# VHH binders against p49116: the designs that were tried, part 1

No score or structure here was measured in a lab: all are predicted.

Target 1, 238 residues: p49116
Amino acid sequence: EGPLLSDTHVTFKLTMPSPMPEYLNVHYICESASRLLFLSMHWARSIPAFQALGQDCNTSLVRACWNELFTLGLAQCAQVMSLSTILAAIVNHLQNSIQEDKLSGDRIKQVMEHIWKLQEFCNSMAKLDIDGYEYAYLKAIVLFSPDHPGLTSTSQIEKFQEKAQMELQDYVQKTYSEDTYRLARILVRLPALRLMSSNITEELFFTGLIGNVSIDSIIPYILKMETAEYNGQITGAS
Unless a header shows other numbers, all headers, positions and changes below count from the first letter of the chain; antibody chains are not in Kabat numbers.
F, E and O are the ipSAE of ESMFold2-Fast, ESMFold2 and OpenDDE, as the mean of both directions, binder to target and target to binder. V2 is 0.75 times the mean of E and O plus 0.25 times the DockQ between their complexes.
[cut] stands for letters that were removed.

## First folded at step 1 (VHH)

Design bA (framework vhh_brivekimig_d4)
Fold by OpenDDE, second read of step 2:
Structure bA (fold): chain B 238 residues (1-238), chain A 124 residues (1-124)
Amino acid sequence: as target 1 above (238 residues)
Amino acid sequence: EVQLVESGGGVVQPGGSLRLSCAASGFTFSSYAMSWVRQAPGKGPEWVSSISGSGGSTLYADSVKGRFTISRDNSKNTLYLQMNSLRPEDTALYYCAKGSPEELLKYLQRFDYSSQGTLVTVSS
C-alpha cells in the first residue's frame, strides 16, 4: 500500500466569512467555527485509509476525535482566523452571561480555564512553528486513535496510526535533520488535546441556537454531504 | 424572496400519524438541504430532521428517530415529514427551514420564523 497521506492532504485552507465585522458577534464566531469543523471533517473523509474503514467506523472515529481535530485546526488556522480576537470576543460575550448570573462560579472557572488552554495550546504550536505536513500527520494520528471506546476494526485503526507516525518521523528526519528531538517535541503536545472538553468547545464556538443540536448528532450528516453541495450553501448562493 | 409554507398539521390521538408538507419557492430548492424544526409551548425551538439537497442523506433527532421520516420531491419543490407513532410530547408548531443542521448552527440566530408553521397537537 502507498503512503497514508499525500500532498493533497497537506492543503488545509480555511475561508473566513466575509466581510469581517467590526464587532465579532456570536453569528460570525459560529460561522467561522462551523467552516473549520467542516473543513476538518472533509479532510478526514479525503483520506483513502479513512474511507476504507467504512461508514460506521468513520462516524465513530470522528465522533470520538472531532474536538481534537477542531483544536488542531484552530492552531493551524490561528492567524487566518484571528483566533486571539475571536477568543477575546467569546470572553466578552461570556461576561454578559456572568452579569446576568446565568452561570455558576464553578462553571465560569471551567469555561475560562478552557479558553486559556485553547490559547496556550495554539501559542505553543505557533512557537514550535509546525508546518502543514506536520499538522496533517498530527491530525491523522489523532484521527486514527484506536483507544476510544466502542470502535470497530481497532487493529486496522492502529495500523493506520502507526503508519501516520512513521511517515511523520520520516518527514521530520528528512526536513529537520538538524533538530534531533523535533519529533518528540511535537508529539508531546498531543496529550493537551485530550484534556480539553468537547462540551465546552461546543458551547464556546457553536452555542446557542437550538438546544438539542449537537456536533455529535450532525457528524454523520456532514460526512455524507457532497462537497459541492456544502460549498454552495456556505457561499450563500440562493 | 424565499417562501416556505407548511401544511398538514392537526389534532391526533397518541399513536396516530400525520404527514406534513412544506412548499418552497424563491430559491433553487434542489440545491439546498432542508430541515424541520419544532417549537412546543413554553419551550425553545428543537431541531427534528434534515435532508440533503439530493435527498440521498437524512438525519433525525434522537427523540423522533424510528418514528418520523423526512423526504422531498424536488420536482414539486416540496419537503415532507411523515410522523408515525405520535406522542403528546410531539405537540408543537412545526416549521420548515432551509439548511442543514450545520447551517442551522450558523444561522439560527437570524432565523426568523417568518412562516406561520403548522400546528401538531397530540392529545387523548
Scores: ipSAE 0.025, ipTM 0.400, lowest interface PAE 4.7, mean pLDDT 87
Fold by ESMFold2-Fast, scan of step 1:
Structure bA (fold): chain B 238 residues (1-238), chain A 124 residues (1-124)
Amino acid sequence: as target 1 above (238 residues)
Amino acid sequence: EVQLVESGGGVVQPGGSLRLSCAASGFTFSSYAMSWVRQAPGKGPEWVSSISGSGGSTLYADSVKGRFTISRDNSKNTLYLQMNSLRPEDTALYYCAKGSPEELLKYLQRFDYSSQGTLVTVSS
């Protein structure tokens, strides 16, 4: 009955915290990342098909794919976030940690490989000049993944994923009619998202020497918030 | 500007009860969700519970569900945490935080405030 996504689902506007400081700190990075995560979860909750699956299924889907949604959001909002500057600051900190012998070489290698994969992903999306409609449908394909362990209603989830793929195909063929292989180039980027560790994403963007917060643990509660309170949170802080 | 003052901590034996209070000022209390966060000795911060601005919705960490009850009195700008069936694992400094679970995530990563918290020690 109608399209999976409406024009309202294409709008994805990240509002950054107070002017970027000369020295990037864990607080600024975490606040920026949490705003993006909340925007991504609000986006998912606003989809009628997503709501139709029910609260338990919604929680399981977002818990399984939040890192993929977050990474797509990083790519989409890379310019607004000055992501390259944030990643450079993180790399500088890691290099200093090696010099001070605070972290093992193996651990630093894992984190550096994750940063490289993230940079490569964001660069590939930028090179392809992915537009807002394409990002919305890629996020929908990721969100409606029927292959995560423990999911119920997998047939319904698969149907929504197929609908997302079909609508993306229709959009790309209509909008980029001269680029016969564009859809294929876009879709082959998605498997890389599943190779990125959610634990390393948490370490880079949401944790540090300050604390250990599990995004997985927070997700169910954000999804259960009252509509008025939920909308109040995304309006921005005083 | 925003001021949060925690109280009610103390030393109790396992199985005991305590009621924590948080006096809030400097903002429209009823318009914001509120949370309790704890930090055990040598550990990072852990979210405990949250309550909506109206008090109509409450959320609990699995470790405290069924034992702790969060509540608020908007007429007094006060947040409460009723802690029952206390365990040695509940020993921590307890902090009051302005915000929902999403804001709490941000707050936990910015756990650099010199807020005093209230100490809860569960020992025989």
Scores: ipSAE 0.000, ipTM 0.304, lowest interface PAE 11.3, mean pLDDT 81

Design bA1 (framework vhh_brivekimig_d4)
Fold by OpenDDE, second read of step 2:
Structure bA1 (fold): chain B 238 residues (1-238), chain A 124 residues (1-124)
Amino acid sequence: as target 1 above (238 residues)
Amino acid sequence: EVQLVESGGGVVQPGGSLRLSCAASGFTFSSYAMSWVRQAPGKGPEWVSSISGSGGSTLYADSVKGRFTISRDNSKNTLYLQMNSLRPEDTALYYCATDFSETLRKLYEGYDYSSQGTLVTVSS
């Protein structure tokens, strides 16, 4: 079998909403997040190995790891998104909720800590100067995680994950031969992704858009969207 | 609750004109950029046009540039699409949206048939 990823899977270009609103409102945040979510899921869909697992398994995988993929996407696209500004806006909106006494003290703390964790993770990735190839492989490793409950074809998933890891290793050895421990330094960042709550991420980035609808429930529909359709909308909004 | 209600569709001959409207409620209309999207039979959604919250900036797909004009009246919470020189290929169900993210919302709203768009048919 050929490589898990090709050069086509390295490209991960997020287009921000256009025309831009006058200020970063909840809608803008949701729109930006939605585009990233779509991009991330369609990226996954573009991987032949992913396609080979079948629709049911594909859906299950994405449901299990969408938050991790999304977070990696945030890190990768942090500059294009002006993520710090977005997060600041989210905090400001949260402050309004606080003033209105809509949240408990414990919930406020939880949400704020989540925002800080997101920011710290993205900052840590920036400090490592992770390149497009490394991000692609990291996303693949996260995507093909066999340890999520309820998955079928776990042996095949594990095989794909191993392949992703091997390709990443080869790439790092080739590209960063002077940095012997780069691979390890990169991989040790992955556990931080699993410490982040998907529910809080959903609340912060998507509540204004989908209300009580869960990301979990819409994943099958996102995966069924035509790539050309998605690209058409993204390019049209440029 | 955010609501978008499209109207103004109909049957028109090639070269004809139509004006679509979108009535918005449930949010601060002027704070959001708005877009028109269309879906032709058997095809996926296609972006048509966008306008900034203030109305100061407009964008058009190449396919409609020079023929369609997007506008808005913030005092009426209404988005408009003036369609001139209509062509058969313009035949589609037209939706108003804030942007691409509205696709996500409409996926769910479509299940309850709350947003049906407005049908434009261009035929001789």
Scores: ipSAE 0.008, ipTM 0.238, lowest interface PAE 9.9, mean pLDDT 85
Fold by ESMFold2-Fast, scan of step 1:
Structure bA1 (fold): chain B 238 residues (1-238), chain A 124 residues (1-124)
Amino acid sequence: as target 1 above (238 residues)
Amino acid sequence: EVQLVESGGGVVQPGGSLRLSCAASGFTFSSYAMSWVRQAPGKGPEWVSSISGSGGSTLYADSVKGRFTISRDNSKNTLYLQMNSLRPEDTALYYCATDFSETLRKLYEGYDYSSQGTLVTVSS
């Protein structure tokens, strides 16, 4: 059987809405996040192993891991998105909300903790200088997670995850041959993704466009879209 | 300012039909998926249906499959829900994608941006 990922799966190009508004607003944030989400879903759909699991299984996988894929995408596209600028603006507004009593203290604390965890994750990935091949394999490892509740075909999913891990190891050992501990440094970062609240990710990045509907509740229809529709959503052309 | 205005709710007998509308403004409607969500008295919100930006793909909750049809008219910036063969358990307040996150709404759009939904009552 061939490799799990091909060179085409390394390409991950986010097209941002232009220009960035003078005042950061919910529409710009949500449009940018939606483009990244659709790019991530299109990436997953392009993997033959993912399609081979069948629609019911692959939909369940993405519903379970979309927040991990999205967060990896935020880290990978942080410079393109000016993510640090977006997060700094949100932090500044939260500080103003404390002064003006606009949000509850408990809610401000939850959102700030989430932003700090996100910043720490993105900073750790940047410090490690994770390349495009490494990001592709990390996404594959989180995508093919057999341990989410309610999954069927868990043995096949586990085999694809192990294949992703082996191909990542082969790539890192060949490309970064002088750094014998690089793979371990990279992999130890992944558990942090499961500590990130998908509900707070939705509140910060998506609810302006989705209303009260959870992202994992709409994942099935996103995955059923034609390739042209995915491309339209990614670029905002249709 | 993003605005979403639901309409079309009312009182109908079991087996009846209603068509809900959601008028959208303030964003590029055709570029984004839209959803209908309902909340029955004393219950949490239940997702009902979603439609892609182009209208080419639709998804339905098992409880409404075969009875409800979601559609959109991008030239009018309007989302629709055609509800047929209505049942008493469909009684709820219906929302389209009507609310920002509490944090972002209060920081960028103000405190009073909120949709009231449209009430559907199936009785008698």
Scores: ipSAE 0.000, ipTM 0.188, lowest interface PAE 10.9, mean pLDDT 79

Design bA10 (framework vhh_brivekimig_d4)
Fold by OpenDDE, second read of step 2:
Formats: structure tokens, sequence, C-alpha cells
Structure bA10 (fold): chain B 238 residues (1-238), chain A 122 residues (1-122)
């Protein structure tokens, strides 16, 4: 079998809503996040191995790991997104919610901690200077995680994950030959993704657009979207 | 007991600068994110800026972004807020908060810190 990923899977270009407002509102945040989510899901869909698992398994995988993929996407696109500005805007929004007594103190704490975790994760990835190939492989490793509950074809998923890991290893060895422990350094960042709540991520980035609709429920729709339709959405056609 | 003591406030003209300090004690300073919040007369508390425990991450309210800089010296258990290009709307009592919980507490009933007054007027 050929490689799991090709050069086409390395490209991960997020297009932000234009123009960027001076003050980011909830809509802008949600729109930006949605674009990233769609990009991430369609990236996954573009992988032949992913397609080979079948629609049901694909959906289950994405449902299980969308938060991790999204977070990796945030890290990868942090500069383009002005992530720090987005996070600041979210904090401001939270303050308003606090003042209006819409959130419990405990929830606020959880959300705030989540924001810090996101920021720290992204910063850590930036410090490691993760390149596009590494991100692609990391996303693949995350995507093809067999340890989520309720998955079918776990053996095949595991095989794909291993393949992703091997390709990453080969890439790192080739590209960063003098950095003997680079692979380990980047892989040890993955556990941080599992500590992040998908529910909180959803609340922070998507509540303004989807309302009571969960990301979980829209994932099948996203995965079925045509490329042209997606492109239309990012150009403001939706 | 957690203690936070703010200082550095004063009266400045529009366009002026001030540097606020917050001396922290009673907890492991470097283990906690710190925040600045402010309360203007007749207004509710407003979040200004936050910095992670390590100082590696910072966040700013839109109203102060580009003008204020939050920093910390963990060796001195001190939080700082450099305020440049001050505006009349920046006039407020400024408080430091240990973390988000501390901020919430202050919004409620426990004002353990006196804050430092910043007045921007021509």
Amino acid sequence: as target 1 above (238 residues)
Amino acid sequence: EVQLVESGGGVVQPGGSLRLSCAASGFTFSSYAMSWVRQAPGKGPEWVSSISGSGGSTLYADSVKGRFTISRDNSKNTLYLQMNSLRPEDTALYYCAKDWESYLRKLGSDYSSQGTLVTVSS
C-alpha cells in the first residue's frame, strides 16, 4: 500500500472571514471556528485511508476526535486566526455572561482554565516550530485513534495510526536528522489534547452559530458537504 | 492568607503612562495565572488583562490592546501592568486577581485588595 498521506494532505490553508473587524464579535469567532472545523473535517475526508473505513466508521472517528483535530488546527493556524485575539474576545464575552449571571462560578472557572490550556498548547506547538508535514501526521495520528469507545474496525484504524506514526518518524528523521529526539518531543504533546473538553470547546467557539445543535450532530453533514459547497461557504455564500 | 497589594496608580494626562504593580503573597505565585481588572465609577468591574503563571501567555481586553502590557516577575511575586497612551475612559480603580476564581470572588463580596486608583484627566 502507498503512503497514508501525500503532499496534498500537508496543505492546510485556513481562510478567515474578511474583513477582520477591529473588535471580534461572537459571530466572527464562530464563523472562523466553523471554517477551521470544516477544513479539518474535509482534510480528514481527503485521506484515502479514511475513506476506506466507510461512512459510518468515518463519522464515528470524527465524532470522537473532532476536538483534538480542531485544537491542532488552532495551533497550526494560530497566526492566521489571530488566536490570542480570539481568545481575548471570548474572555470578554464570558465577563458579560458573568455579569448577567448566566454561568455558574464553577463553569466559568472551567471555561477559563480551558482557554489557558488551549493557549498554552498552541504556544507549546509554536515553540516546537511544528511544520506542515508534522501537523498533518499528528492530525492523522489523532484521527486514527483506535482507543475511542464505540468504534468499529479498530484493527484497521490502528493500522492506519501506526502508518501515520511511521511516516512521521521517517519524515522527522529525514528532515531533522540532527534532532534525535524531535519525534518524541512532538508526540508527547498529544496527551494534552485529551485533557481538553469538547463541550467547552464547543461552547467557546460554536455556540453563536449552532445554538442548541451539537457539533456531534452536524459532523455527518460536514463530511457529506461537497468541496464546492464548502468553498461557497468560506466565500460568504452560506 | 492570600494577599494582593496594588500600587502605582495616580493622576495622569491623556496620552500619559503609568505602571501598576501588584505584590502577591500567601500562595505560590508562579503557579497561578494573574489578572488585572478595573472598576470605573458607576460601572461594573471590567477585565483588563491576564497572564499565565509562567508569563508565556498574555491576553488583553480589546479596550486596552496595544496600549497596555501585562507582565510578571515570579522571583519577586509581582504582577505589573504597563499602561501607555492612557485615555479618560481608563480612569478606574485597578485590582489584581490571582486567577479567575479570585476575580469572581472580587466581583462578589470579597474585596480583599484595596486596588490602586488611576485617574486620567486633562
Scores: ipSAE 0.017, ipTM 0.388, lowest interface PAE 5.6, mean pLDDT 86
Fold by ESMFold2-Fast, scan of step 1:
Structure bA10 (fold): chain B 238 residues (1-238), chain A 122 residues (1-122)
Amino acid sequence: as target 1 above (238 residues)
Amino acid sequence: EVQLVESGGGVVQPGGSLRLSCAASGFTFSSYAMSWVRQAPGKGPEWVSSISGSGGSTLYADSVKGRFTISRDNSKNTLYLQMNSLRPEDTALYYCAKDWESYLRKLGSDYSSQGTLVTVSS
């Protein structure tokens, strides 16, 4: 019937908490990341196809893919967030902790490898000059993934994913008609998202704001937030 | 080198109040966000609160929001935590941390910081 995504789903504007401080701190990083996470979940819940799957399925899908959606959002909003500066600051502090023998070498290696993978992903997306329509459809492909364990309604989810893939193909072929292999270059980037540890993403970006609760446990509450409550969160209220 | 010295802990009854202090040296205090982290007996470290370098922004763990107030005096290089309406579950060793130290503790940091003990007696 109609398209999976409307023009409203292409618009993805992150509102930063404040101008970046001269000396980066954990609470600025976590507040910025939380705004991006809230924006990503609000984006997903605004899709009519997503709403049609029902509350239980919606929660299961977002729990399964929040890290992939968040990472795509980091790539899309990298310049607005000054993500390269944030990651450089984290790396600097990790290196200082190695020198002072404050962290285990194995844990630091895992975190640094995660940051390196994130930088490579964001750089690859920037090099491909992924546009807003392409990001919207890549997020939809990730969101409507039927292959996560524990999902119900997998046939309907698969139909929405196929619709997202077809609409992305149509868009790319019309908009970038002279670049025959563009779609293939874009799609081959997606498997890297599943190699990113959600636990390390959570520790890097959310530790300062969510205390001792997991992202997984708060997802149902974020998805049920009223628009006014959600807007309060992304504008830095409370 | 960074040095942080916590003080102000003690034994209080439920509903009581305590004010913790952290004296900082070895870095430009006003240029860094500061955090309070606590570790209850037999549990891992829990982030409690953070404050920006200017003092203009504060963040709190849900478990302490509305009861604890973080503040700083940059002229004295001192961080404070005002703890009101204390509960038995607030019993812990409290550590002052440059914000990255609190963050790094979540990444498996092991600091030999002194800390200040808070015991809320039932």
Scores: ipSAE 0.014, ipTM 0.340, lowest interface PAE 7.3, mean pLDDT 82

Design bA11 (framework vhh_brivekimig_d4)
Fold by ESMFold2-Fast, scan of step 1:
Structure bA11 (fold): chain B 238 residues (1-238), chain A 120 residues (1-120)
Amino acid sequence: as target 1 above (238 residues)
Amino acid sequence: EVQLVESGGGVVQPGGSLRLSCAASGFTFSSYAMSWVRQAPGKGPEWVSSISGSGGSTLYADSVKGRFTISRDNSKNTLYLQMNSLRPEDTALYYCATPRGYLEWLFDSSSQGTLVTVSS
């Protein structure tokens, strides 16, 4: 009956750690990325349709799509994060590693290709000047993906995805009525998100995490947190 | 599975020295900054010292600066704390940790620590 997303779901404000260190380090990058991940999960959890699917389905869904949500968040928050500066620091580190024979050339190539795909994606979104409503609906489309293996309630998930697509179409056609092909240009960006490795995203942004702890293993705990704990993590003192 | 195992604690006289070790496993040790944290009986945890992943940068609490030296051996996945000029107020359970990030606080290693007692 009502819209899938309300105006409150359009708000997506990342608070960066403060102060910024003189030299970028793995812990600052990890903390920044962790804040974005928490913000993304809190955003998903705030959607009534998402809550209606139940805890087990919510966990499976976010585990399947966290890398896509995170990448959309990186694109949306690229300026706040100074993402270009972070990626440049990582590239410089990788170039020095290849020169010093510290990492295999094949591994460095894989990571560099991932960074290139990420930069290309963020640049394409910036060129399209994607607004806050468009980002919210794109995140909803990737969140409510019924095609991940092992999901239950796939019919309900598909209905929510279709509702997200319909509401995005309505928004774009009203707001950008002069640009007949805008929606098509936006939607064709989404397949690129699935070609980016979640393992490489973890290596680039979450190297500050201890041990064999994966983002996949953390997700159930974050989704079980109370609203006050979420707010403390994503809007805490910077 | 991440495991941190502290050792080297004991009973020493004031002015004495001890060297603590932390054996790390289950993660790429050289990629993470490491810290020593202590908890005195009946008190909350107190940060003592930190060292960068490469070992190139160190930082100390004012209470231990000039007396303690943090170091690491990345080839052995081991963190060290050399403690000199020990005082009764250094009496605490010592344990190693990484600097806390948003996700790291969800995963307490629950290491046993190593007890340091400075008594006359």
Scores: ipSAE 0.000, ipTM 0.168, lowest interface PAE 12.7, mean pLDDT 81

Design bA12 (framework vhh_brivekimig_d4)
Fold by OpenDDE, second read of step 2:
Structure bA12 (fold): chain B 238 residues (1-238), chain A 121 residues (1-121)
Amino acid sequence: as target 1 above (238 residues)
Amino acid sequence: EVQLVESGGGVVQPGGSLRLSCAASGFTFSSYAMSWVRQAPGKGPEWVSSISGSGGSTLYADSVKGRFTISRDNSKNTLYLQMNSLRPEDTALYYCAKYRGDDFWSGLDYSSQGTLVTVSS
């Protein structure tokens, strides 16, 4: 069997919406997030092992891990997205909502804590100076997690996850031979992803775009979307 | 009528520089964010860069980040694209584009002409 990932899976280029508004608005944020979500899911789709699991299993996997993939994507694309600015804008919006008494105190706290967790995670990844290959393998490890409820083909999923881990290990040993504990440092960051609420992520980044439609419900559609269609959306050409 | 006229294209060697201009008319220039889009032969359009109406915010495609700079002079109704460290893959017809509104789904109005940039040794 060949490698789980190839060099083609290392490329993860996010194109931001155009044009950029003077002030970041909800629509811009949601569009940016949507593009990242699409990119993440289509990245998964590009993996032969992922395709081998079948459509039903694929959908289930993505439903289970989309928030983690999205968050890794945020970390990876933090610079190009100006993530700090986006998050600041979200906070400002929340502050306005607070002033208008639209949110409960408890909810505000939850949301703010979530934003904090996102920032801290992304900052931690930046400090580690995670490269494109490492991100690709981390995403694969997250994608092929067998411990989510309701999955089929768990043995095969586990096999793919192990393969991802092994390839990551080989890569790190080869590329960062002088950093003996780099692999461990990287992997210990993964648990932080599961501390993040998918519901809050959805609310923060997607509510303005999809309204009451859940990410869960649109995942099958996104996975079936043609890459050309996605690219068309990126170019802003109508 | 909205008019966008690009200029500044030409042939340049790899590593060279060009500055594109787009003269805009027929609308309040400073009220609209603007974009550069390029299309290489045989390829679809590719978004390059955008700038807010005031010029205070800019975005770049990863492919051009660090090499290209978008700017505007609202007093002259002109959009600019400074292109440095040009590469063969930058070869394309470059279009100036105006955002139609504040809805990202509304699309862009593109110039019909464009300016050709050719990067070759």
Scores: ipSAE 0.000, ipTM 0.232, lowest interface PAE 12.1, mean pLDDT 87
Fold by ESMFold2-Fast, scan of step 1:
Structure bA12 (fold): chain B 238 residues (1-238), chain A 121 residues (1-121)
Amino acid sequence: as target 1 above (238 residues)
Amino acid sequence: EVQLVESGGGVVQPGGSLRLSCAASGFTFSSYAMSWVRQAPGKGPEWVSSISGSGGSTLYADSVKGRFTISRDNSKNTLYLQMNSLRPEDTALYYCAKYRGDDFWSGLDYSSQGTLVTVSS
């Protein structure tokens, strides 16, 4: 069929809400996160291999991996988002009171550990200086994960994941030929994505916009949107 | 109607101790985590300490850890803050706060009046 990803799939341009408030608030954080989520879903839908799996299968894949895609997107768009400032604001909110007082000690510890894992992941990706091609293939590896419970067509999904891995290897070996261990350093970062709670991600980044509706439950509707509808969500133009 | 009434504030010398109390009514006290929040003159609010509904879990701001102890008596619907080794920077209006919302970003219910703690020589 040709390559799994084309140059069009490498492009990943997040448009931030404007103007940026003087002090970060939950509305700005959640709107920024929502735009990134819609951009990530639009990216996935644009891959021919993803569409070839059929609606039931491709919806199940995204429902299983949206948190991993979102976290990779946070790392990739960290500078555009001023992510360090957003995470600092979340940590300050947690530490300085308002949210800590609403949770049990165990729940607060879970949220703190989640934020530390997220900061560690994004910092590791920044230190590795992951480029746009590498991010595209890492997202594809995560998207085409055959090992989520309840998936159909797992053999086809596995073939697409292997194709993503091979194309990433070819790219890294050609582009970073002097760094023989770069691919290994990149790939060992991926397992950490599955240790991050999707429920905590929803609470921190989406509850301010979608309330008590789960991301999992709305994904089928997001994936059915036309390109113009995605553009409206991504830019806030609607 | 939720009501929180703070007491126990006063003027104390550096190194001294105070115990704050918060009498709660209008809700099932033992079912909610409770907190102390303070506001120093000319500054924004700062979280001090939290305690779970059962009293089994407690949390403290780094600035007060080892000096302050939060506790509760569910039979009396009362929250306490034992403050030891007080320093001038502890000078603030102290508020009792109740869990309000069911999400991370929801606001706290706390008393508008608070109790004033002044640490001076």
Scores: ipSAE 0.051, ipTM 0.374, lowest interface PAE 5.1, mean pLDDT 82

